VH-VL binders against q978t4. Designs and how they scored, part 19

Target 1, 133 residues: q978t4
Amino acid sequence: MFDGSDLKNLFSLDGFLKTIQFEPEYIREGEISIIVPLRNNLLRIGEIMNGGAVMAISDAIGGLSAMTYPGIVNQVTVSFNTEFMRPIAKGPVRFISRVDRIGKSIAYVEVLVYDGENLLSSKSTGVYFLYRS
Below, E stands for the ipSAE of ESMFold2; O stands for the ipSAE of OpenDDE; V2 stands for 0.75 times the mean of E and O plus 0.25 times the DockQ between their complexes.

## First folded at step 7 (VH-VL; framework fv_lerdelimumab)

Design p2 (at its last look DockQ between E and O 0.67; V2 from the best seeds 0.00; counts 0 for: pae E 6.2 > 2)
Fold by OpenDDE, look of step 7:
Structure p2 (fold): chain C 133 residues (1-133), chain A 118 residues (1-118), chain B 109 residues (1-109)
Amino acid sequence: as target 1 above (133 residues)
Amino acid sequence: EVQLVESGGGVVQPGRSLRLSCAASGFTFSSYGMHWVRQAPGKGLEWVAVISYDGSYKYYADSVKGRFTISRDNSKNTLYLQMDSLRAEDTAVYYCAKRQSLEYFDYWGQGTLVTVSS
Amino acid sequence: SSELTQDPAVSVALGQTVRITCQGDSLRSYYASWYQQKPGQAPVLVIYGKNNRPSGIPDRFSGSSSGNTASLTITGAQAEDEADYYCNSWDSEGYHLYVFGGGTKLTVL
């Protein structure tokens, strides 16, 4: 069971996510919240957070949220959709993942992203295939 | 009503230790990160340390890193600051501050004075 | 750590408008929060985010930002507004690190 204690380590083991710096805010069963400083490596032209970065981080914590349940040892993204409500120009950025529904082999997850003013900036829905022990 | 009440301040000699406390009430203490901020006499505000809601993460200003330890007891709604190897430049009013959102302190205590003097 | 700079002192005539500005690299990526401190008192949050006022703060206080600057504006200064004002933001070099400006002493004439 993923308890969040090695969240940073898991990111560091990913060839892409290792470049993303963050701090966990809280981790509980079915939920993960992290704080992401808005640094240069996350910015596109115009000093707005890169949309791909938003999606990548969202997908990552979305999948991990599903792994907080007992017996789930791995997961893989089946589908991931992101809606962008507004650009993120100011940080820090909060990512909140919540498992909406979890079945035997599939989990449905919502990830909300808030900018430095705590305005909802993106909303993602993820579907993950689950591997159980 | 949110209340933060600091205590533990006093006069100490350089090299000594002191432990500050901040008693919190009026909000779910265990849900919020807490901070210490200090202000030397006649000087500006200086951020000192932060501790996450559950105490799992702690960060310090460079000026106090290695000497100060921030901690909390959520069962007692209390924030602590253990100050070791105190220096004259640590003389200040120490405020505990509540983090409501990501970027600001919405509530402050009235502070407790720490004087480090030979 | 990052630095925030602000003028040490400014003056404003009663009923007039004054702007206190904070400058620093961190302000490019983060909003500033502003705190009012009167002698012998703890700081009080007056502005945060893009332009948000906490409950109880008069609407004559407003916030703005541009580039690497953030500003606190008092439109129609009152005598009770005489105080020290500090800006604050995340430190761009760390996690959960915050940095304060040096403070601005506002005198109401």
Scores: ipSAE 0.374, ipTM 0.817, lowest interface PAE 1.2, mean pLDDT 92
Fold by ESMFold2, look of step 7:
Structure p2 (fold): chain C 133 residues (1-133), chain A 118 residues (1-118), chain B 109 residues (1-109)
Amino acid sequence: as target 1 above (133 residues)
Amino acid sequence: EVQLVESGGGVVQPGRSLRLSCAASGFTFSSYGMHWVRQAPGKGLEWVAVISYDGSYKYYADSVKGRFTISRDNSKNTLYLQMDSLRAEDTAVYYCAKRQSLEYFDYWGQGTLVTVSS
Amino acid sequence: SSELTQDPAVSVALGQTVRITCQGDSLRSYYASWYQQKPGQAPVLVIYGKNNRPSGIPDRFSGSSSGNTASLTITGAQAEDEADYYCNSWDSEGYHLYVFGGGTKLTVL
């Protein structure tokens, strides 16, 4: 099954995401959890996590959650929406993605983001088009 | 009750090897990253190594990199530390420690003593 | 630099308040966790996060953070609080490189 080494490899192949350090917390069918150190390169003015970084990481693990199912060889984002609920001032930051619904061509995914105090700080929903073998 | 029990310590000559074990119980071992931390006699705590929940990622302190190997067997609820090319400065009590999902160690074992001397 | 700096020793009179400090750049981005170690025993977590106390830790223990400094405060120190205290955090320049402070020996007079 899709594991933490696969996740690391896919981030390393991305021109932007390869700079993101993280630790896989767990991976199971339809669900990915990672821990992201809140390093200085992820901060915006005001010393909180950059909202774009939150969205980029959330989108990445959201789409990759679909690839934890057999027969899916790729995915692309159709839509992605994020609600920023609390500023993230201290890490590590935990990202949890879960597939809510997966069909032949479309997956619906939710991503939750927790700050270093384990407070829910961001919530995203995503829709992904699936390529199957 | 969460329990972490280290074993495998002893007295060895420099250049030799030892394998430490840490038996875990009272929690879902496969859900947590695990660490080794050591303490030389009369000295402070020194972090040694970490292994992710599934064993996919490992990281080491510079002082042990290339000589020590951390591993786990989730079917046996056991953490390991293979220590090769041992040096006198590796003499310490070795603790296994459980990381909670936040950045802290919530449980520690009792430690096992490794003594490296000629 | 990943170093966490603690004073090697601090004293407090019985029943008085004491603060043990830990300084390092990583503490701007991560909370410290604090561990108590009594002679011949394994370390025990006493404070984590902003100011969280594990079950079984007396409420006289509290934590705070500001800038690059974390503090452990013991209000109304008791004889049994005499121990070594260590802070710990992630390295500000990497991940999975954890660092401990050098430890502070607390003497209760």
Scores: ipSAE 0.085, ipTM 0.713, lowest interface PAE 6.2, mean pLDDT 88
ESMFold2 (binder alone), look of step 7: mean pLDDT 90; pTM 0.923

Design p3 (at its last look DockQ between E and O 0.86; V2 from the best seeds 0.00; counts 0 for: pae E 4.4 > 2)
Fold by ESMFold2, look of step 7:
Structure p3 (fold): chain C 133 residues (1-133), chain A 118 residues (1-118), chain B 109 residues (1-109)
Amino acid sequence: as target 1 above (133 residues)
Amino acid sequence: EVQLVESGGGVVQPGRSLRLSCAASGFTFSSYGMHWVRQAPGKGLEWVAVISYDGSYKYYADSVKGRFTISRDNSKNTLYLQMDSLRAEDTAVYYCAKRASFDYFDYWGQGTLVTVSS
Amino acid sequence: SSELTQDPAVSVALGQTVRITCQGDSLRSYYASWYQQKPGQAPVLVIYGKNNRPSGIPDRFSGSSSGNTASLTITGAQAEDEADYYCNSWDSSGYHLGVFGGGTKLTVL
């Protein structure tokens, strides 16, 4: 089963996401939760989390949640949309991805982001093309 | 009810080793990160180490890095702290602490005393 | 070193209000949690996040935060509130949860 060491390895190989420190909170089929400290490199002017960082991390775990299913060996983003509902001024930040539907070639995923008070702060939907073994 | 029970404390000479255990019950142990926190006699709380739910992430206080190893066996619902090269300043009550979802400790054990002295 | 600073002792008259403070750079980016410890006992969580009380913690306990400071307030202090109080948060580096303040001894007069 896809686990926290797989997740750490995949982030470490990404040229951008390798700077993102996180702790895997839990992983189960169709769902990934991670804890992301709100470090300075994630902030924009005004000391809130950079919206691009929110999107990049959300997209990463959204696509990777498909890989928690047997036989899925890779995925690529087809489309990704984010609603920024509240600024994130305090961490740690929790990202929770959940596969809403998975078919032969396509997964539909939702990613929810919570601030340090556990308030829902952004919501994303993504569509991912799947590579199967 | 959630219970955390530390064991393995005792008196040991400097330079020697001890292994602490924390037996967990009353919750799904494999779903939570776990920590060790210590308290020298008459002193405040000092964080020691963290391990993620599956053991894929570990981190240590600078004062113990390279000497202590945190680990867990989810099949036995047990958290461990291997303490090597013990020093007098490691003398403390050692608590295991359960992390709630991500940002506080909701349950603590009773502690086990480690005394490092000649 | 401790990245969270607390006054070592404070006093309150029985039935009065007291505020225990915790200061550190990390508190601009993270909330503090607060733990009560009585002699010979394990710590007990009393406040987490901005102002959340676990079940079983009396309403007289509350939390607040502003800038780099977190505060624990006890209104109507009782003799049983006499204890050491520790704040806890993520360290300034953000690697882990577990930086503790030095502790504040609360004396109820």
Scores: ipSAE 0.395, ipTM 0.818, lowest interface PAE 3.4, mean pLDDT 91
Fold by OpenDDE, look of step 8:
Structure p3 (fold): chain C 133 residues (1-133), chain A 118 residues (1-118), chain B 109 residues (1-109)
Amino acid sequence: as target 1 above (133 residues)
Amino acid sequence: EVQLVESGGGVVQPGRSLRLSCAASGFTFSSYGMHWVRQAPGKGLEWVAVISYDGSYKYYADSVKGRFTISRDNSKNTLYLQMDSLRAEDTAVYYCAKRASFDYFDYWGQGTLVTVSS
Amino acid sequence: SSELTQDPAVSVALGQTVRITCQGDSLRSYYASWYQQKPGQAPVLVIYGKNNRPSGIPDRFSGSSSGNTASLTITGAQAEDEADYYCNSWDSSGYHLGVFGGGTKLTVL
């Protein structure tokens, strides 16, 4: 069973992600949602969220969402693309990852990011190589 | 209808322990984070603690950190607050509050009074 | 630590408009939620987000924000609006924590 503690532990093993404060909202098979407060370390000039931070967090939960499936023990990003619809000026920020398709060795994932207004702020598509037990 | 009912309040001496409960109904309890908020007599609201939907995330106000423990049993739709090493300044009505989306509380219980007095 | 400040007391004449303001650094990055509390009762959510009212809350209640401030406005105050009002927002330090203002006692004259 993949739970919020698993997310916290996995984030803590990453030199960058361990600095990210978040609360797991829900975890399901193929789906992860987290809430990230808009901290100063995530802000760029103009007091909006750093786009790179948005992408990094999105990529992380995107890959992890594939690991919610039984037998998936690891994953690595093959490709990741992000479209930004609007800047994020108000938090908290919700990251929602959903596995659209999962095969034997490849998973296709969509990650949606919403700002404090619940407005879609970014949309990402990730492709991940899967390691199975 | 969403209902939150706190219980376990009472009068205790300083240094003692007390455990509060919050019985939830009318919503999928296991899908929402829950909070404790307290209010000293004649004072304002003070946030106390939060617990995520599955209990994997917990955070406390500095004033209670190390003394209070928040927990939940989703099979019983119940939220708990274990209060150890109680102090006079912990005297308050304790509310359980349901997290809506993100950062606000859409429902509150009626509260339970905790009085810490020698 | 984060702090939200609001005037401890304000008054409004019956039928008139009153604005209760909350100020704090966190409000630059977060919206405020507002809670009404009457004596001996639990707080009740009246405004959240940019300007959202929960079901059952009269439309005379509205919310706004600007810079490091958030405001609750009652347009056409009624006698039953006399209560304490608290603003709430996240911690400015970046933790997933709710911070409450000190509360504003609204008297309807």
Scores: ipSAE 0.741, ipTM 0.902, lowest interface PAE 0.6, mean pLDDT 94
ESMFold2 (binder alone), look of step 7: mean pLDDT 91; pTM 0.924
OpenDDE, look of step 7: ipSAE 0.557; ipTM 0.858
ESMFold2, look of step 8: ipSAE 0.329; ipTM 0.787
ESMFold2 (binder alone), look of step 8: mean pLDDT 91; pTM 0.935

Design p4 (at its last look DockQ between E and O 0.48; V2 from the best seeds 0.00; counts 0 for: pae E 4.9 > 2)
Fold by ESMFold2, look of step 7:
Structure p4 (fold): chain C 133 residues (1-133), chain A 118 residues (1-118), chain B 109 residues (1-109)
Amino acid sequence: as target 1 above (133 residues)
Amino acid sequence: EVQLVESGGGVVQPGRSLRLSCAASGFTFSSYGMHWVRQAPGKGLEWVAVISYDGSYKYYADSVKGRFTISRDNSKNTLYLQMDSLRAEDTAVYYCAKRQSLEYFDYWGQGTLVTVSS
Amino acid sequence: SSELTQDPAVSVALGQTVRITCQGDSLRYYYASWYQQKPGQAPVLVIYGKNNRPSGIPDRFSGSSSGNTASLTITGAQAEDEADYYCNSWDSSGYHLGVFGGGTKLTVL
């Protein structure tokens, strides 16, 4: 089964995500939770988490949550929408992705983001095209 | 009831090895990251190492890198610390600590004493 | 060296209020957790996040934070509060939750 070392490896091979420090909290079929320290490279002017960073991390674990199912070898984002509900000023930041529906070629996923006080701070929905072996 | 029980401490000579165990019960062990924290006699707490819930990520304090190895066996609900090339400054009580989601230690064991004597 | 700084010792008269501080750059971006340790015992979590108390921790314990500083306050200090107190947070680089302050010995007079 897709595990935390697979997740670490995929981030490390990504040209953009390779600098993102995180710890896998848990991985289950259809669900990934990670803890992301709020480091300087993730901040915007004003000392809050960069909205683009929130989207990039959310999209990554959203798509990868489909990889927790057997037979899926890759995925690409079709659409992704983020609601920024409150600024993230303190970490660590928890990202939880959950597959709402997975079919032959398409997965529907949601991603919830909590700040260092456990306040829901962003919610995303994504649609991913699946490649199967 | 959450319990963390360390074992494997003792007196060893410098340069030797020792393996600590931490038996966990009362919670889903495989869902949580685990840490080792030590305390030399009369000194403060010093973080030693962390291992993620599935064992895929490990990180060490600089003072022990290359000498200590953290590991876990989720089928036995057990955390380990392999300590090689022990030095006198490694003398301490070693605590096993459970990390709650969002990164604080909610439960600690009572510790096991490691004494490295010449 | 610790990236979190605590005064090594503080005294309080029985029944009075005391504040223990923890300072460090990482506290701009992370909350501190606070641990009480009595001689010969394991540490016990007393405050986490901004001001959350675990079950069983008396109401006289509270936490606060501002800028680079986290504080643990004990109102109406009692003899059993005499202990070492440690703050803990992420390191300044954000690698992991592994930074402890040097500890503050609280003496209740």
Scores: ipSAE 0.209, ipTM 0.755, lowest interface PAE 4.9, mean pLDDT 89
Fold by OpenDDE, look of step 7:
Structure p4 (fold): chain C 133 residues (1-133), chain A 118 residues (1-118), chain B 109 residues (1-109)
Amino acid sequence: as target 1 above (133 residues)
Amino acid sequence: EVQLVESGGGVVQPGRSLRLSCAASGFTFSSYGMHWVRQAPGKGLEWVAVISYDGSYKYYADSVKGRFTISRDNSKNTLYLQMDSLRAEDTAVYYCAKRQSLEYFDYWGQGTLVTVSS
Amino acid sequence: SSELTQDPAVSVALGQTVRITCQGDSLRYYYASWYQQKPGQAPVLVIYGKNNRPSGIPDRFSGSSSGNTASLTITGAQAEDEADYYCNSWDSSGYHLGVFGGGTKLTVL
């Protein structure tokens, strides 16, 4: 069971995510919130946040949120879809992942992303295959 | 109406400790991060510390790190600042400030004066 | 640590327009908020975000940003606008509003 204590460590083990700095806001069963400082390395041409970065972070915490449930030892993304409502020009950026439904082998997760004005900037829906102990 | 009321200020000698409190009302205290900001006499605003809504995360200005401790009791709607090893340069009016959704300080208390002098 | 700088003092004639500017690297990535402080009083939020004005703040106050700067503009300054104005933004850590400008004393002539 993932209790969030190693969230930063897990990111650091990922060749891509390790470059992303963030602060956890809270971690609960089925829910993860993080704050991502908006910095130049996350910006496209220095103006707005890279959409790929938004999706990558969203997917990461989406999967991890599913692992907060007892007995789940791993997960893999089956599908991930992101809608971008508005560009993110200023941070910090808040990512909130919530498990909407969790079954025996599949979890459905929603990830909402808010910009520095606390405006919903993207919404993702993820489907994850679950590995149980 | 949102209210933030600081207390606990006073005159203390260097090296001593003081504990400030901020009583909050008029909003769901447990849902918001809180900050301490201070202002030395005749000087500008200086950010001091922040605590997340649930107290899980705390950050401090370098000038107070290791000496000050921010905490909160959500059951009492109260924010605290434990100030240890006080120095003369800690003399200031201390404000508690409410953070609104990672955006700004939408409400401030009236402040409590802390004077550190020998 | 990030730093925000602003002019220590500016003057404006009654009824005229004045702009107070804040500059800092963090402003490239974060919005600024502006606070008005009168003698013996606590700071009061006057502008935040792109150009958001809290309830009770006159519409003569407006905010803008460009590059590494943020500006507070008072269009049609009134006598009661004489005060210190502070800009604020997120620290480089990105998890707290831990950076204030040095403050600008606005005198209304």
Scores: ipSAE 0.650, ipTM 0.872, lowest interface PAE 0.7, mean pLDDT 93
ESMFold2 (binder alone), look of step 7: mean pLDDT 90; pTM 0.922

Design p5 (at its last look DockQ between E and O 0.03; V2 from the best seeds 0.00; counts 0 for: pae E 8.3 > 2, placed apart)
Fold by ESMFold2, look of step 7:
Structure p5 (fold): chain C 133 residues (1-133), chain A 118 residues (1-118), chain B 109 residues (1-109)
Amino acid sequence: as target 1 above (133 residues)
Amino acid sequence: EVQLVESGGGVVQPGRSLRLSCAASGFTFSSYGMHWVRQAPGKGLEWVAVISYSGSYKYYADSVKGRFTISRDNSKNTLYLQMDSLRAEDTAVYYCAKRQSLEYFDYWGQGTLVTVSS
Amino acid sequence: SSELTQDPAVSVALGQTVRITCQGDSLRSYYASWYQQKPGQAPVLVIYGKNNRPSGIPDRFSGSSSGNTASLTITGAQAEDEADYYCNSWDSEGYHLGVFGGGTKLTVL
């Protein structure tokens, strides 16, 4: 089963995501929650979280939430859309991905992002193609 | 502007062959899976076949397996349907359709009519 | 079973709301897309995913999904909405995006 050690390993091996510090909060079938400290490398001018960083982290855990199901060996993003509802100026930032539907070939995922005051700040939806063993 | 233009339809005798083409423009053809969908006169849409972006995956409706072959030439931005052993029940308008995001068809051609008559 | 089932016909009074349904086992795992087809024309995408509308499609069109059922809703139906409507999804075994419902003829009275 996919667990927090797998999540840490996958981020550490990624050429972009390896710079992201985070803690897994929980992982269960169809759901991943992580906590991300809001460090300077994640900020844009104006001292709020970079929108691209929000999208990159959301996409990463969104796709990986499909791997919490047995038999899935890889996944790739086919569509991803983000609504930026509020600036994120305070950390730690919580990202929660949830699989809404999963079939043999594709999964539909939501990712919700909360700032350090637990205010919903961003919502994403993603579609992922699944590779099965 | 995305365009899909089918050609090669016509009247053929049962048991004969016909080859349909779909010329694509306005998008990177080699990045997308393509489908054929047909519609008999007065009837609903019936899926015929799919080919993946590279051509490495093909799948056919049971009604056409062994008789039809889907193919593509990415260097010519063209999708093909080779139809062998044609039957009266193959009479239909044939559409090519572009697959987007693996969940829907965003563009369809205007179709080409195939009539199989004794 | 990969079959998608639609009622063959439905009517709506001009300006009223209509729902067109599509049922099938694959809809428990995959969302449906909806296509409008007018006589002599190619199909046109009107709804995809749960409730995404392509640009150019009026906001009176919406989609919903529950269990094995997907629905297309047209609020304030207009004469131009008279058409055939098809749902489409992946087959339940995940081989292709080629399962179409039988179509629903919408008549605007």
Scores: ipSAE 0.021, ipTM 0.708, lowest interface PAE 8.3, mean pLDDT 91
Fold by OpenDDE, look of step 7:
Structure p5 (fold): chain C 133 residues (1-133), chain A 118 residues (1-118), chain B 109 residues (1-109)
Amino acid sequence: as target 1 above (133 residues)
Amino acid sequence: EVQLVESGGGVVQPGRSLRLSCAASGFTFSSYGMHWVRQAPGKGLEWVAVISYSGSYKYYADSVKGRFTISRDNSKNTLYLQMDSLRAEDTAVYYCAKRQSLEYFDYWGQGTLVTVSS
Amino acid sequence: SSELTQDPAVSVALGQTVRITCQGDSLRSYYASWYQQKPGQAPVLVIYGKNNRPSGIPDRFSGSSSGNTASLTITGAQAEDEADYYCNSWDSEGYHLGVFGGGTKLTVL
């Protein structure tokens, strides 16, 4: 069971996410919230957050949120879809993942992303395959 | 109506400890991060500490790190600031502030005065 | 470390417009919030985000940003607007750390 205590460590073990700086806001069963400062490495042309970065972070915490349930030892993304409502020009950026439904082998997760004004900037729906102990 | 009421301030000697409280009402206390901000007499505002909604995460200004401890009791709708090893430069009005969003404090208490003097 | 700088004092004639500016690197990445503080009182949020006013704040208060600056503008200053004004933003080196400007004392003439 993932309790979030090593959330930063898990990111650091990922070859892609290790460069992402963030602070956890809260972690509970089925939910993870993190705060991401908006730094240059996350910006695209025009000084707005890179959409791929939004999706990558969203996918990461989405999967991890599924692992907060007992008996879940791993997960892999089956599908991930992101809608962008508005560009993120100012941080910090809040990512909130919530497990909507968890079955025996599949979890459905929603990830909402808010900008520095706390405006919903993106919404993602993730489907994850679950590995149980 | 949102209300934040600080208490626990007073006069203490350097090296002593003091515990501040902030009683919150008018909102779901357990859903919001809370901050302490202080203001020395005749000086500006200085951010002191933050605690997440559940109390799981805490952060401090360098000036108080290792000496101050922020905590909360959501069952009592109360925010705390344990101040140890107090110094003269800790003399200030201490405000508790509610975080509505990530970047601003929408409500402040009226503050409680802490005076550290020999 | 992140620092926000403000002019220590500005003056405005009654009914005129004044702009209080905050400058700092963090403002490139984060919005500023502005707080009004009158003597013996707690700070009050007057502007946040791009240009948002909390309920109860007169519409003569507005916010703007450009580059590494944020500004609070009072269009048609009133006597009751005389106060200290502080900008606030995130500390670039501490994600949850707040940073305040030094404050600007506004005198209404």
Scores: ipSAE 0.620, ipTM 0.869, lowest interface PAE 0.8, mean pLDDT 93
ESMFold2 (binder alone), look of step 7: mean pLDDT 91; pTM 0.929

